# VHH binders against DNA primase large subunit PriL (priL): the designs that were tried, part 19

Target 1, 340 residues: DNA primase large subunit PriL (priL), of Thermoplasma acidophilum (q9hjd1)
Amino acid sequence: MILPDRKQILDRELIRRIADTTISGSGHSDGLSEYASIRKAAFAFVESAVLGDQAYSPIENAELAFIVWILAALDENIITARTIIKARDTVEKQLRLVEHYEDLEEFGSRLGIEISVFGEQIGKDHLYRIGVADFATYASRVTGSKYRLSNQIVREGYVYVDEDVMAKVLREAFVSFMFDTLDQIRKEDAIETIKSVLDDLEKIRESYRKAHNVRMIAGKGDASMFPPCMKEIIKNLESGVNVSHMGRLALASFLHKAGYSEDEIVPYFRNAPDFDENITRYQIKHISGEISGTEYTPPKCETMRSNHLCYMDDDPLCHREWMKHPLTYYEVKRRNRKIR
Short names: E, the ipSAE of ESMFold2; O, the ipSAE of OpenDDE; V2, 0.75 times the mean of E and O plus 0.25 times the DockQ between their complexes.

## First folded at step 8 (VHH)

Design s2 (from m1 with S52Y Y109H; framework vhh_8k46_1; at its last look DockQ between E and O 0.01; V2 from the best seeds 0.00; counts 0 for: pae O 12.4 > 2, placed apart)
Fold by ESMFold2, look of step 8:
Structure s2 (fold): chain B 340 residues (1-340), chain A 120 residues (1-120)
Amino acid sequence: as target 1 above (340 residues)
Amino acid sequence: AVQLQASGGGFVQPGGSLRLSCAASGFTFSSYAMGWFRQAPGKEREFVSAIYGSGGSTYYADSVKGRFTISRDNSKNTVYLQMNSLRAEDTATYYCARDSGWYTGWFDHWGQGTQVTVSS
């Protein structure tokens, strides 16, 4: 089981020993073989994340620690995001299989979240208690009405939840823990610490380029006519930053209304941390009306703003009183393309 | 409360067939798209098929096209997955789910799984 341990992850000397081992995982179980196995599993995990393999890949704390240093040395936003999300999904599965509630309390403590188990039982399914501030912070990242604060049992500043809700909250806290820990490692220090395996890092970069060497429309051709809100969503998807389901809906429906085919829309989502081509095509068929019977229109600017998806910046067209819709922006830009 | 009860799994030889059922309750079944997912040991859950409640469109993962057929009976609140020409790669726990769309969660309610094992 992954049990977050920032001190172990930041233990540069441990990481150096793992990187520098010369005994392969096919050797003996004398400790040096274990380091070689840890290193091999860590690289395999990162490569599987790069290739989009969503199969469950169990790892332990030492592998996770080495993975963080691989990510720091690579310094590639998309690879980092895909790997952390794959680790998040691994953690969620492990959390759902926990048979001893003390392990959940320790997991939460390692993430800086105080969880009470069996402290106050409100029913057979509400075995867990968490402070409302922590719940609000992390549950906001989980899609679905089940995870909204307004739908929870709340008593005196605490939220009482079942194991499903708790697992989702803890997995999102784990994501924050990973990014916070990664931010504490300078790229130059990571490169020096794992310098003996830098060739293996470059193999990861090559695998990423081969798997994801698809031209994205980013500020070229008709994409230069896109409103800033859509450009920002595209930028975040390209960078591997998690984009909310509302943001994904907004982009997919915008591209559909702008005349893009399913085959032309799919590549915009290819770098998303949770990309699955079959699910993505299903989503696009939904917004096009093929499976829903309703063709989706992207949200108006007011809705984009209220969902934190608006990025007007200094764009003079977005600041016009009459500019209320991303499609209107696109139409105006298309019509004015050659005036200046 | 939303309840989804998957059944019909079992052992089958390669090339054989199984029919999975998912009985739904606690919501207006005909208003929701339904889906099937599967998860093999050590792998992530993957999309298999979906069917929309009215207007009838069906969707399949490439790995199962031509072999699997999703259907539904709105009068019985049940969605089915007919699995033909089964292969060892189809061995997995199969889950049915309610598809609530992007606004309320992609698939926000899941049945317990039913095990499908394809072996000679």
Scores: ipSAE 0.011, ipTM 0.459, lowest interface PAE 9.0, mean pLDDT 79
Fold by OpenDDE, look of step 8:
Structure s2 (fold): chain B 340 residues (1-340), chain A 120 residues (1-120)
Amino acid sequence: as target 1 above (340 residues)
Amino acid sequence: AVQLQASGGGFVQPGGSLRLSCAASGFTFSSYAMGWFRQAPGKEREFVSAIYGSGGSTYYADSVKGRFTISRDNSKNTVYLQMNSLRAEDTATYYCARDSGWYTGWFDHWGQGTQVTVSS
């Protein structure tokens, strides 16, 4: 079981050793082989995340440490998000496999969360106690009514939960821990520290590029013509990021207006944490007017901005004074392509 | 209860500077991204800036890039917005907000607004 250790993760010397260890040809026996193994496993993990591999891959503490530095050096938000999500899921599985409740307590402790077992230890059916504040913070990030504070037993400032709920809470805490730790590492420092493996970083970038190019759903419209806001929403969805309802609505309505069918729109949402095909189809039918009788239009640029869904960056088209709607962006791009 | 209290607004001349502060309470401040929004009369609320995590990631609206700087002090549970080279178009009520989670990009908690008026 992974026991996160920020001190270990931030140990530059350890990271350097892992990065610089050359597989000298001979036997498993020297400490050097272990570092090489750690490095290999860490890269493999990141790569698998980039490729969307959901296979369970156990992570060791040192591997986790090195993964963090890889991410810091890469400084790619999508890669980071995917990797952390994969790690989260891995951790959750590990937490569920814990044979001793003390391990959960320790894990919580490592993340700064006080957890205690409540009641008689009868088999695997332990209740755990967690502070209301911690629960509220992390459980709110978990989809499902089962994980809502309002549905929990709350007494004297504590929430009493089963192992399943606790695992969900802790995995979210782990996510926060990971991001927080990453924020403590400067990109330049990361690059310098793991300089010996920069080529491997480039391979990851290449894998990412390939993976994203392939997944560009050859829909009716070239995703390259989409406005930056929609592209970003798509990226987030692809990464399993919990996109807001407004974001989802914006994308769905945009795609609908762009001429995408229900069947063509549904795949965009498959990686959403709360994906349900039936619900998604219902929603699409709703926005298309099939059910509601009202066809939805994506929000105006101003609305997108107000909801922090605007990602115009350096896009010159977005910066045009007359650009006021994502569909206008798409129309302009489509017209320009036809002239070319 | 989550509380956000913004302060630091006022009257300034074009080209002037202001520093906004938002004091947060009722949650683990360091675990949340914080943001600033603004709303001018007759206009919709618009995103201004956000800061994620321990302060490593910052975002700005294009209209304020290079002029505004967002920062945070986790020890004080406070997020700041340094506004330089202020323009008339920066006149608005500024709001502090909390992200719903790590890098979600969705802000769901809002504080009281502070008025910024840039006029000659």
Scores: ipSAE 0.000, ipTM 0.205, lowest interface PAE 12.4, mean pLDDT 83
ESMFold2 (binder alone), look of step 8: mean pLDDT 79; pTM 0.792

Design s3 (from m1 with S31D Y32H; framework vhh_8k46_1; at its last look DockQ between E and O 0.01; V2 from the best seeds 0.00; counts 0 for: pae E 10.5 > 2, framework grips, placed apart)
Fold by OpenDDE, look of step 8:
Structure s3 (fold): chain B 340 residues (1-340), chain A 120 residues (1-120)
Amino acid sequence: as target 1 above (340 residues)
Amino acid sequence: AVQLQASGGGFVQPGGSLRLSCAASGFTFSDHAMGWFRQAPGKEREFVSAISGSGGSTYYADSVKGRFTISRDNSKNTVYLQMNSLRAEDTATYYCARDSGWYTGWFDYWGQGTQVTVSS
């Protein structure tokens, strides 16, 4: 089972050793071979994430460490999000496979979460105790009534949960841990540290490019032309963050109006915590008018603001008085690109 | 049945203060974020503020940030909106609303409005 270790992850010397190790020998018997294996596995993991491979792939601690640095060096949000989500899912599975409850406790500890077994351990059907604050923080990111605080046993500031719920909570904590750790690594430093594997990084970039190109149907504007509000929604979805229903509606209708097909829209929601393809397709059909008979348009800027979905930031286009609709933003960007 | 009962509206002079209350019933109050909205005559309904189920997170519209404070008492199933430094532009019917979940941003139930009038 993977036990996240921030110190290890941030160990530049370790990362350098992994990066610089040459594959000279067939035998796993020497430390050099081990590092090469770690490197290979790490790259394979990132690559698989980029390609959307959902197959279970166990991760070791050193592999995780190197993955973080790969992500830091690449500095691509989509790659990062996909990789971390894949890692999350892997970790969740690993957590569920734990034979000893102590390992789960240790995992929590590594993430700064205090958990303990409650009661007598009878097989895998034991309860865990977690602080209400931690539970509220991370369980809120998990969809389903089973994970709501009101549906838990709460006593004296603790929530008592089964292994399933705990695994869900901890995986979300792991996600936060990963992002926090990643934020501590500068891109330039990462590139320098793993400079020996730049070619492999480029391969990942190429895969990423291809994946994006596949998403970009010729003639359709890419995400770079989307208004900040839509970008933010997409970012959250990509990161597995729970996006509001209105946000999802806004994005789906926006994409639909932008000319995206159902098949092209569905992937945007794939990383949502409560993703269901059938439901998603249903929703898209609804907003497109196929089912409802009424074609939905994305909310106007005022409505976005009124629903707390507007993200103007310092975007000058959003601040224009005549900017009243997200689609207007998109059209302006499209026109400007054609002129260039 | 979900019920939201807002109160506390009234007439106040510019610079004055009001405290709105919304009593909730018919659901597990702490499982839902709560929000306040307002609608002025001839204007669209606009978001004012929201608070998570636990009360740990609060959100404000830019127009009221620094002046309004949202809070809740889960033991009383009540959400509050403290409005300070009121302005004429704050004149509106204020509505309490329930978020569909912990904090989804989707409000599914609305209470009756309470009128706030800021005038000299």
Scores: ipSAE 0.015, ipTM 0.257, lowest interface PAE 7.3, mean pLDDT 84
Fold by ESMFold2, look of step 8:
Structure s3 (fold): chain B 340 residues (1-340), chain A 120 residues (1-120)
Amino acid sequence: as target 1 above (340 residues)
Amino acid sequence: AVQLQASGGGFVQPGGSLRLSCAASGFTFSDHAMGWFRQAPGKEREFVSAISGSGGSTYYADSVKGRFTISRDNSKNTVYLQMNSLRAEDTATYYCARDSGWYTGWFDYWGQGTQVTVSS
């Protein structure tokens, strides 16, 4: 089982030893050394993520640590996001196979999340509790009615959940842990530390270029009129930062209502970690009502805040008591421009 | 637990036909749209087709439109993909997936794949 350990990941001398190890024909060990095997598995994992291979690829803590340093040295936001999402999926499979609740509690503790087995059952399948703020943050990234706060037992700041919901929340917390840990490694330090394998890094970049085609974002209308929440989502998508499913749906439905065609909306998502043009077009057609028969409206500001997608900052229009919807923001900005 | 079991793959000559099936259990099948995806060796998983919970609406990737037909039988909890005029580029592992009833257009559960090989 992967058991997140930021200190191990940040152990630069361990990473250097893994990077510098070579296969010995004769010496202290026959065949591949332990560190050489870890390095090979780490590069294979990153390459499989770049190619979009969904097959389960088991890894251990040392491989994960080396993967993080590969990502830091590459400094390619999309490769980073794809690799961390593949690691997330690996972790979820491992979490669902855990036999002892103590391992789940330890996993949560390593991620900074209080998780406990509730000694008094609230319902037959609700054995675990999570703080409401943590649940709201991470469950927002999981699709399905089962993972919505409105469908949970909530008491005194805690959400009471089954093992499935717990695993989904923990996997999303793992994503945040990985990005936060990666941010602590300077690119220059990563390059120096794993300099003996820079040729393998370049192979990863070439695999990515062959596998993906980056499109420029093309917009219709004046994006300066967009509310800050949509501008932040767009900024994050362009930089390859992970954006929750709710954030992506909010942007797509907003752009649709703002008059953007499917062809104009798709480019906004090209740098998303799990971008697939056909599924993106399917989602846009579904949101527009073309497939579903029902046109989807972007979330209200209250919902955006509950999903941690509201970035009103000092924007005076967002702070008006009557400003309740991103489309209202856009309408007000457009009408003021027409009047001027 | 949600389970999706895809079957019906095999070896076919170019121009041939295959029919894939996906048996579903563990959820209210008619409440969810269903989709088919495929992944060729060395390529990312790509979207192929989707069908609404009622079966009244269908969607196809441009690469398969006119050749593939998605359908469902809600009494048997099964989604089908009729694949006609198969080409070498259709060679892939095909996966079925459940669309979330909460977030339209988002697939949250994936079946195991079934292999389709189109070769002379």
Scores: ipSAE 0.005, ipTM 0.435, lowest interface PAE 10.5, mean pLDDT 79
ESMFold2 (binder alone), look of step 8: mean pLDDT 81; pTM 0.803

## First folded at step 10 (VHH; framework vhh_rezetamig_d1)

Design t1 (from q3 with L103F; at its last look DockQ between E and O 0.59; V2 from the best seeds 0.00; counts 0 for: pae E 9.2 > 2)
Fold by OpenDDE, look of step 10:
Structure t1 (fold): chain B 340 residues (1-340), chain A 119 residues (1-119)
Amino acid sequence: as target 1 above (340 residues)
Amino acid sequence: QLQLQESGPGLVKPSETLSLTCTVSGGSISSGGYYWGWIRQPPGKGLEWIGHIYYSGRTYYNPSLENRVTISVDTSKNQFSLKLSSVTAADTAVYYCARETYFGSFDYRGQGTLVTVSS
């Protein structure tokens, strides 16, 4: 089980050892020393995060430490975000897989959160208690009514929750911990400390560049026919710029209505910092009506404007009085292209 | 409830420095896992991300504006600020301060303030 340890993470000597250790033919079946294995795993983790790989791989403490230093040395916000999200999800999974409730308590303790098992419950379903303040801080970051304080049992300054809720709370605390810890490492120090693996850092940067430059082969439709608002949203997504929920919904619904399949829509969101393929597909299915039974349409131009998603610029078609919907724009462009 | 409020001059002359402050209430800036950011929307254009700052002072800027942008934070005042130097008419926009989650979404945003660059 991975356990946050700021002291270990910030141990420069440990990090140097991990970075500088050469592959020795002795000690591991694959010919890698323990430190080399840690290094390899850490780089693989970061790379997988950059590429959007959602495969589960548990993280060890030393690996986590080195990952933090890799991130510090790279100093790329998108890479950092993706990696931390992946780490969050991984840690959450690990927390859920713990065999002993004491592991959760210890994890909380290392994050400065007081957690205790409530009751003599024998089995996998333990009830935990957590301080109201801690719960309010971290549970509020999780979407869902299940995580709202108003929906919890609160007694004598404690919130009583199940393991699932606790895991969600703890993962958010872990995220905060990661960012706080990362902030304590200067880029220059990180580069110096792991100077022996700078080439590997460049490989990650290259992977990142390739992933972002991959012109999303617009499926069936010519993106040139898209309205400016959708083009801008796409551009932002491609650049790793934060796109609001409404913006994402607008694009997804637009693409869906334009005839794009789920598989063709998913790639547009791949560069989002919080990209999760399963969640994305779920959302697309929801938008398409496959799950919800209701097919969503993109917002009207007025709604786009009110949500600060409109990009009219000097586009004459957008300025037409009768232009009231992004799909209308697309239809007009499509018709004009067929005539040519 | 967390509230953000922009403050600063609504008019800036060309070549001068635009300066805005965001006051945060109902919560602390000194919270891990969030960025405190600035975004803007020029008239008739979409939202543009300017940059953000962590409570410790680490900053990230839009590359297109990096040379002109400075974001700072004052945790004691529960404020963070934006400076944009060498402004032109292209910098005319409604400016918003926002809290940015670690996964890139804005969960709280100010009402926005119009800044016009004009002689």
Scores: ipSAE 0.207, ipTM 0.667, lowest interface PAE 2.4, mean pLDDT 86
Fold by ESMFold2, look of step 10:
Structure t1 (fold): chain B 340 residues (1-340), chain A 119 residues (1-119)
Amino acid sequence: as target 1 above (340 residues)
Amino acid sequence: QLQLQESGPGLVKPSETLSLTCTVSGGSISSGGYYWGWIRQPPGKGLEWIGHIYYSGRTYYNPSLENRVTISVDTSKNQFSLKLSSVTAADTAVYYCARETYFGSFDYRGQGTLVTVSS
């Protein structure tokens, strides 16, 4: 089981030894062979996260430590987010399999969380005890009424929860631990420390860019005519900045109405940290009416403004009193090109 | 329940520095996993992300503004602040402070405060 250890993660000399390990001849020592395996597993974990592999991938403390330094050296928000999400999911699975309450209590302690098993043993039907302050902090990050404090047994400063709630609370605390620990590593120090494997870092970065960029379809030559609101959504998606559900719906429906096919629309969403191609294609089919029977139109400019998606700036066409819809903007721009 | 409240002068003269403070209540800025950010909306325009800060002091700024923006945090007061230098009429906007998840969504936002740049 992963027992998070910030001191081990921040041990720069340990990380350097893992990075610098080479396999010489056919001889091995336990320490040297172990370091090579740790490095290989850490890179495999990050690459699987970059490629969107959802399969469970167990790791140990040393692999986790090296993963953090890989992320610090890469300094890519999307890669970091995908890797930490995969690590979170790995930890959640691990937490559901813990057999000894001392390991659970130490795990919590390493994260700064007061947790124990209610009773003397761990089991599927046992309740777990969490300090009220810690529960309030992390359960607020989990969606659903089941995770609200008002729906829990609370007694004398403790909350008593089942395995599902326990695992969800601790996984969110683990996410905070990862980002806090990553924040303590300067990019320059990470690059220097693992300099012997910088080629492997660049391969990860290229693999990510290639996988997402190759699925972007070159526009019909018309993307320069998109309204500023759609250009801004596209820019944010390409940069890995969060785009709300309404913003994603607005873009997908706009592109559909502008004549873009499903295959042409999907690549616009590739760089989103939570991108799932199958879900995206299903949603596009729903928007087009293939599933629902009803074709969706993008929101009017008034709705775009009320959802904080309007980026008119000084655009003279957006400021015309008759300009009420992003599709109207696009049609006017297209007609002006043809007239000239 | 987490609450964010903007405070600061509503009128700033051109070429001076706009200064706003966000006071956070019902939660601690010092908890990890969140960024503390500033966004603005000029009259009749869309939202513009200004930047954010992690409670340790690490900042990220909108490149279009980064030469003029400073975001800071005071964990002892549970506050974070925005300074925007050399303001012009184009900086007139409603300014919001917000909590930003590491994955880029804003899950709590202040009510907003109008700042007018005028002589």
Scores: ipSAE 0.011, ipTM 0.432, lowest interface PAE 9.2, mean pLDDT 79
ESMFold2 (binder alone), look of step 10: mean pLDDT 89; pTM 0.900

Design t2 (from q3 with G33S; at its last look DockQ between E and O 0.20; V2 from the best seeds 0.00; counts 0 for: pae E 19.2 > 2, placed apart)
Fold by OpenDDE, look of step 10:
Structure t2 (fold): chain B 340 residues (1-340), chain A 119 residues (1-119)
Amino acid sequence: as target 1 above (340 residues)
Amino acid sequence: QLQLQESGPGLVKPSETLSLTCTVSGGSISSGSYYWGWIRQPPGKGLEWIGHIYYSGRTYYNPSLENRVTISVDTSKNQFSLKLSSVTAADTAVYYCARETYLGSFDYRGQGTLVTVSS
């Protein structure tokens, strides 16, 4: 495992070779040249990210390079986000699978982060040392008390962490690296450089379009009965628009209370740029009380308004004085439908 | 602690250009993995994403507003700005600047500023 190499990634000649190499090379058992294989893998990776595929596939340096150029050429923020997140997760897993601590050190070095192993190497459990500034920057982006500086051992300007924490820190650094590197490539240059694979880019775009047009089969409930706030959240999710954590929580809890199963709720979040099925399911289980022991209800209308999630517009039902909860809205609509 | 503050006129005439600036304090805009964005909430409506900018200047806009929106960044001043041209009454809203994570969440947001479009 080596990866982050900005110089290599930005090597246009390398990228051209990858893009332009014909399949007829005898170098691989499957008849594909090395460059063709790299290209295929890179496209597959991006496509899988777009489709929300969580299957693990390690990334090679050349593949990463070409992925970046694919993203640059596509210039779609949702695709970029999904792909980078997938890459992050993949790289994190790769980091955890390294056999030698030197690989982590090298990885850090390539990202401009000084990492060193600290203490006696007892098996796979190594402590690592990282500068306080680097830790503060990247660990702060990871949720959890385990990643807070205040909870760490700090000595002489260094934070001492285990491999798990280090992997999380490094993946965030990797994300920054990816965005920064991507930003150095102009779309027009990317298109020109990989012009030979424009058809493949279109396939990715098509996949993206299909994924976003897929009307979430509303579970057992008629979405027409949903309050405007939930409809809007759904719409935004479907469109790949960023929905706040509160918005997502509101929708998930609403759907749960409306009788939707976990499997029926998960699809609503598939188009989120940070979609992770496992995390989503975990969150749903959490809100359903399966994990937490406490069942969550969607926020009150007042809370929805205060969080800028209310879309009552001119809906007369929302403007009723007694309307104080999104579930009340749903109940009223449901009752009215039964009477008709 | 990172703080964002919107500034600009609260009143804009129809057909004119709305201009707002967000001043960031307690942290640098020149930070990877974050977008600096603008969102707005019209009266009685939900939050609408306008667009965002990376510290390098790369921008993404809401397609519905793309032709009218310009977001810029000044890293030296630790500020980023919004311009919305050809405004109408429909553009009346509370405008917020926010930091957006690569996960699509807003982890910091300004207090918001009301901009009214009126003759």
Scores: ipSAE 0.373, ipTM 0.752, lowest interface PAE 1.6, mean pLDDT 86
Fold by ESMFold2, look of step 10:
Structure t2 (fold): chain B 340 residues (1-340), chain A 119 residues (1-119)
Amino acid sequence: as target 1 above (340 residues)
Amino acid sequence: QLQLQESGPGLVKPSETLSLTCTVSGGSISSGSYYWGWIRQPPGKGLEWIGHIYYSGRTYYNPSLENRVTISVDTSKNQFSLKLSSVTAADTAVYYCARETYLGSFDYRGQGTLVTVSS
């Protein structure tokens, strides 16, 4: 379980020892030193975040510490955001799977949050108590009526919550902790400290560039290959008909995944009644993960239908039992074009 | 409830620097999940994003304005500020400060303050 420890993360001598470790030359399957295993896991975690892998990847405190120094040396906003969000998601899963509630109290304490396990006074469904100020700060970042202060049991400056609300509060505090800690490391100091593994750092950059290049090559199709749902959204935007937020998000994320650049996507929105080029470009940057760290996927066909955005009519490909996603439609059409 | 309030001069002379401050109340500006941004709306036109700042001091600016814009944050005062240099009549607008999610949406915005650039 990750138990945040800023002093350990900022321990430059520990980081240098992890970076400088070499594998013993015997080749035994267990020949990795503890530090070499930590280094390998840290790089794997960052690479998986770069590639958009959403699978749970357990890590420990020492791996997290080395990850922070990798991010400081890379100094790439998208890689940083993707990695911190993957770490947040890992932490949230760990918080929900904890064996001992004392570990939740320790986790909070390391983030400067006073949290108590408190089952006897309110009942077992409200096991946790946190200060109102901390709840207000971090719960405000979580959407949903369940996380509003007005919907909580509040007594004498404390909020009494279940495990789900507590995990959400703690995960948001962890995100702040990660960005704050990262900000304390100068890029030049990070590069010097892990200089023995700069080749591995460049492999991370190569993985990012390779994934970007593969998407661009694979996605260079044309509008005739678009599914009917996307063609209808485009038609409505061109006609100046108001298109819902879900419709606009679906089109922008579809075009991005199809390999269209920001400059190629923006023109699709110019006839929208509330078009602003700079806001549109900023939104596209968020969809691409340039700012958010997460590339967004367009909604599945089921979601498109429930939002009245599906226009499958008599299209034979849309009516296939296995056709469940607009991107699948596009990929099938693109593959058929290349076979011609 | 989180509140954002713009303050600063409503009249700025051409070639001078427009300076605005946003005071955040009912919440903390030291949030790791949000950006603090400035937007403007010229009379009769749509909203234009100026830029934003993360509480650590990291900034991102609209490329069309970036050589004239400075956004600053003071976490101890729970405030962030905008300076726009070398203003012209084209910079006349209602200026808003806003909290921006890192998904790109604005979930809280100030009431706005009209800044007129005129001799």
Scores: ipSAE 0.000, ipTM 0.137, lowest interface PAE 19.2, mean pLDDT 78
ESMFold2 (binder alone), look of step 10: mean pLDDT 89; pTM 0.901

